# Designs tried in a protein design chat: VH-VL binders against o21044. Part 5

Target 1, 262 residues: o21044
Amino acid sequence: MRIQIEKDQLGWVAGLLDSCGNIMFSKTHVSGNIEIKLKLTDYECLENMKTKYGGAVKVSRTGTRYRLNHSEGLKKLLEDINGQIRIPVRVKKVKEVCEKNNIEIKYPDKELSLDTAWLSGFFDGVGSIVINQTTLENKKQLVLTFNQKNNQILIKIQRIVGGNFYINTNTQSGKYKYALYFTSKEEILQLYEYFKKYPSRAYKNKRIGLIPQYYELQTLMTSIHDNQLQETLWKKFMIQWDYKEIDEIQSGEILKQKGVIR

## First folded at step 6 (VH-VL; framework fv_teclistamab)

Design s9
Fold by ESMFold2-Fast, scan of step 6:
Structure s9 (fold): chain C 262 residues (1-262), chain A 123 residues (1-123), chain B 108 residues (1-108)
Amino acid sequence: as target 1 above (262 residues)
Amino acid sequence: QLQLQESGPGLVKPSETLSLTCTVSGGSISSSSYYWGWIRQPPGKGLEWIGSIYYSGSTYYNPSLKSRVTISVDTSKNQFSLKLSSVTAADTAVYYCAREYDFLTGSYGMDVWGQGTLVTVSS
Amino acid sequence: SYVLTQPPSVSVAPGQTARITCGGNNIGSKSVHWYQQPPGQAPVVVVYDDSDRPSGIPERFSGSNSGNTATLTISRVEAGDEAVYYCQVWDSSTDHYVFGGGTKLTVL
């Protein structure tokens, strides 16, 4: 989704950088450079970054990469995120890159707020939204998650939006150790209202928009006794849920050929 | 230190199947960060990628060779293998196995290679 | 099928800068890796992901990639740099790695 990053949406950039951004220094880029790597399905996140700050977006077998080493674009990005970075290792790197660019670093309030787009950007980097087929009565369950190696930021997120913790013991699949997950309709609808004001810029935006329809369908299913009809209605919904639509894509032909988008 | 070593017959008759094994030592093949690949080089010519495998068994093959190539992995032996069927003199080459880093957070290409093994196709 | 074009040879004197090009349609949208193959040896990656260097590779090796051309630049060339250099990309449309034809760097 190509959605302009307006002034009230700058927290999205900060959240994305906090979730998966890498700030590096090299002899060829002494003032620093920024890299963000995401799944192919989240390609549009990085196109939004390129549109606002310049830089380049590249596509590989299973991922996509954004790199920004242009000094003017880097300075603008640093000004836009200043005072909004929360993950300690990235705070340290942002401080270093600000010093090298003659920018005085600012720090955020210790408490998170739903009055910024930070959580939306963070979700785009490390979040997921899936529908699981449960073994309990073969019911479907909508689940949103935030994944991290360290639970400190997840605790702060839990304080403002709720959710439950679990420890992921299978790290071989590239999963993080800690997860904050949401299965409560009340909490998920609260998050849905948040995302209406501060939209996801990843493929996840389409699924977030389907949340109300999911719960309407789940309620309707309690009144349907025909198993074949239930399967048909869920199948129609899942076609929408699994549909990938990306507008105005620079490398869209390659992604279409690969079957990532249509 | 991670090491890869190719093994298999150095001579194969035309129309038969070329079979090679790559043994991985000093590291595990059961890693979500890596694919394991085969590359060949005919005498005096350039490099040609044959295919790659993930420890789950998922494969990618060069379209030009796909009908003749099979790559398999044996995680218990820390090995992966190449079979190329219906060989001709054009398949004479040095065959390399290599590790490929291609994970969500990066791509380093083929960062560790075996020393290569010459396979000659002749009668 | 995607094709990468390299010049067959490049010659430079010691201490000079060598530039090896890799041409491909819209190659700037792909990540380019560069391999050094000394005579009789297995290839070694010298530049990956367009411009990054593995540990142990001298700073003299650098890369760039934009539009239809990627370039491997070797500054202050040494006799030990003599080798065949290959560029490589993953072609997402056909799901395969493509190598360039190779460039023999001769240091006289």
Scores: ipSAE 0.151, ipTM 0.624, lowest interface PAE 5.1, mean pLDDT 84

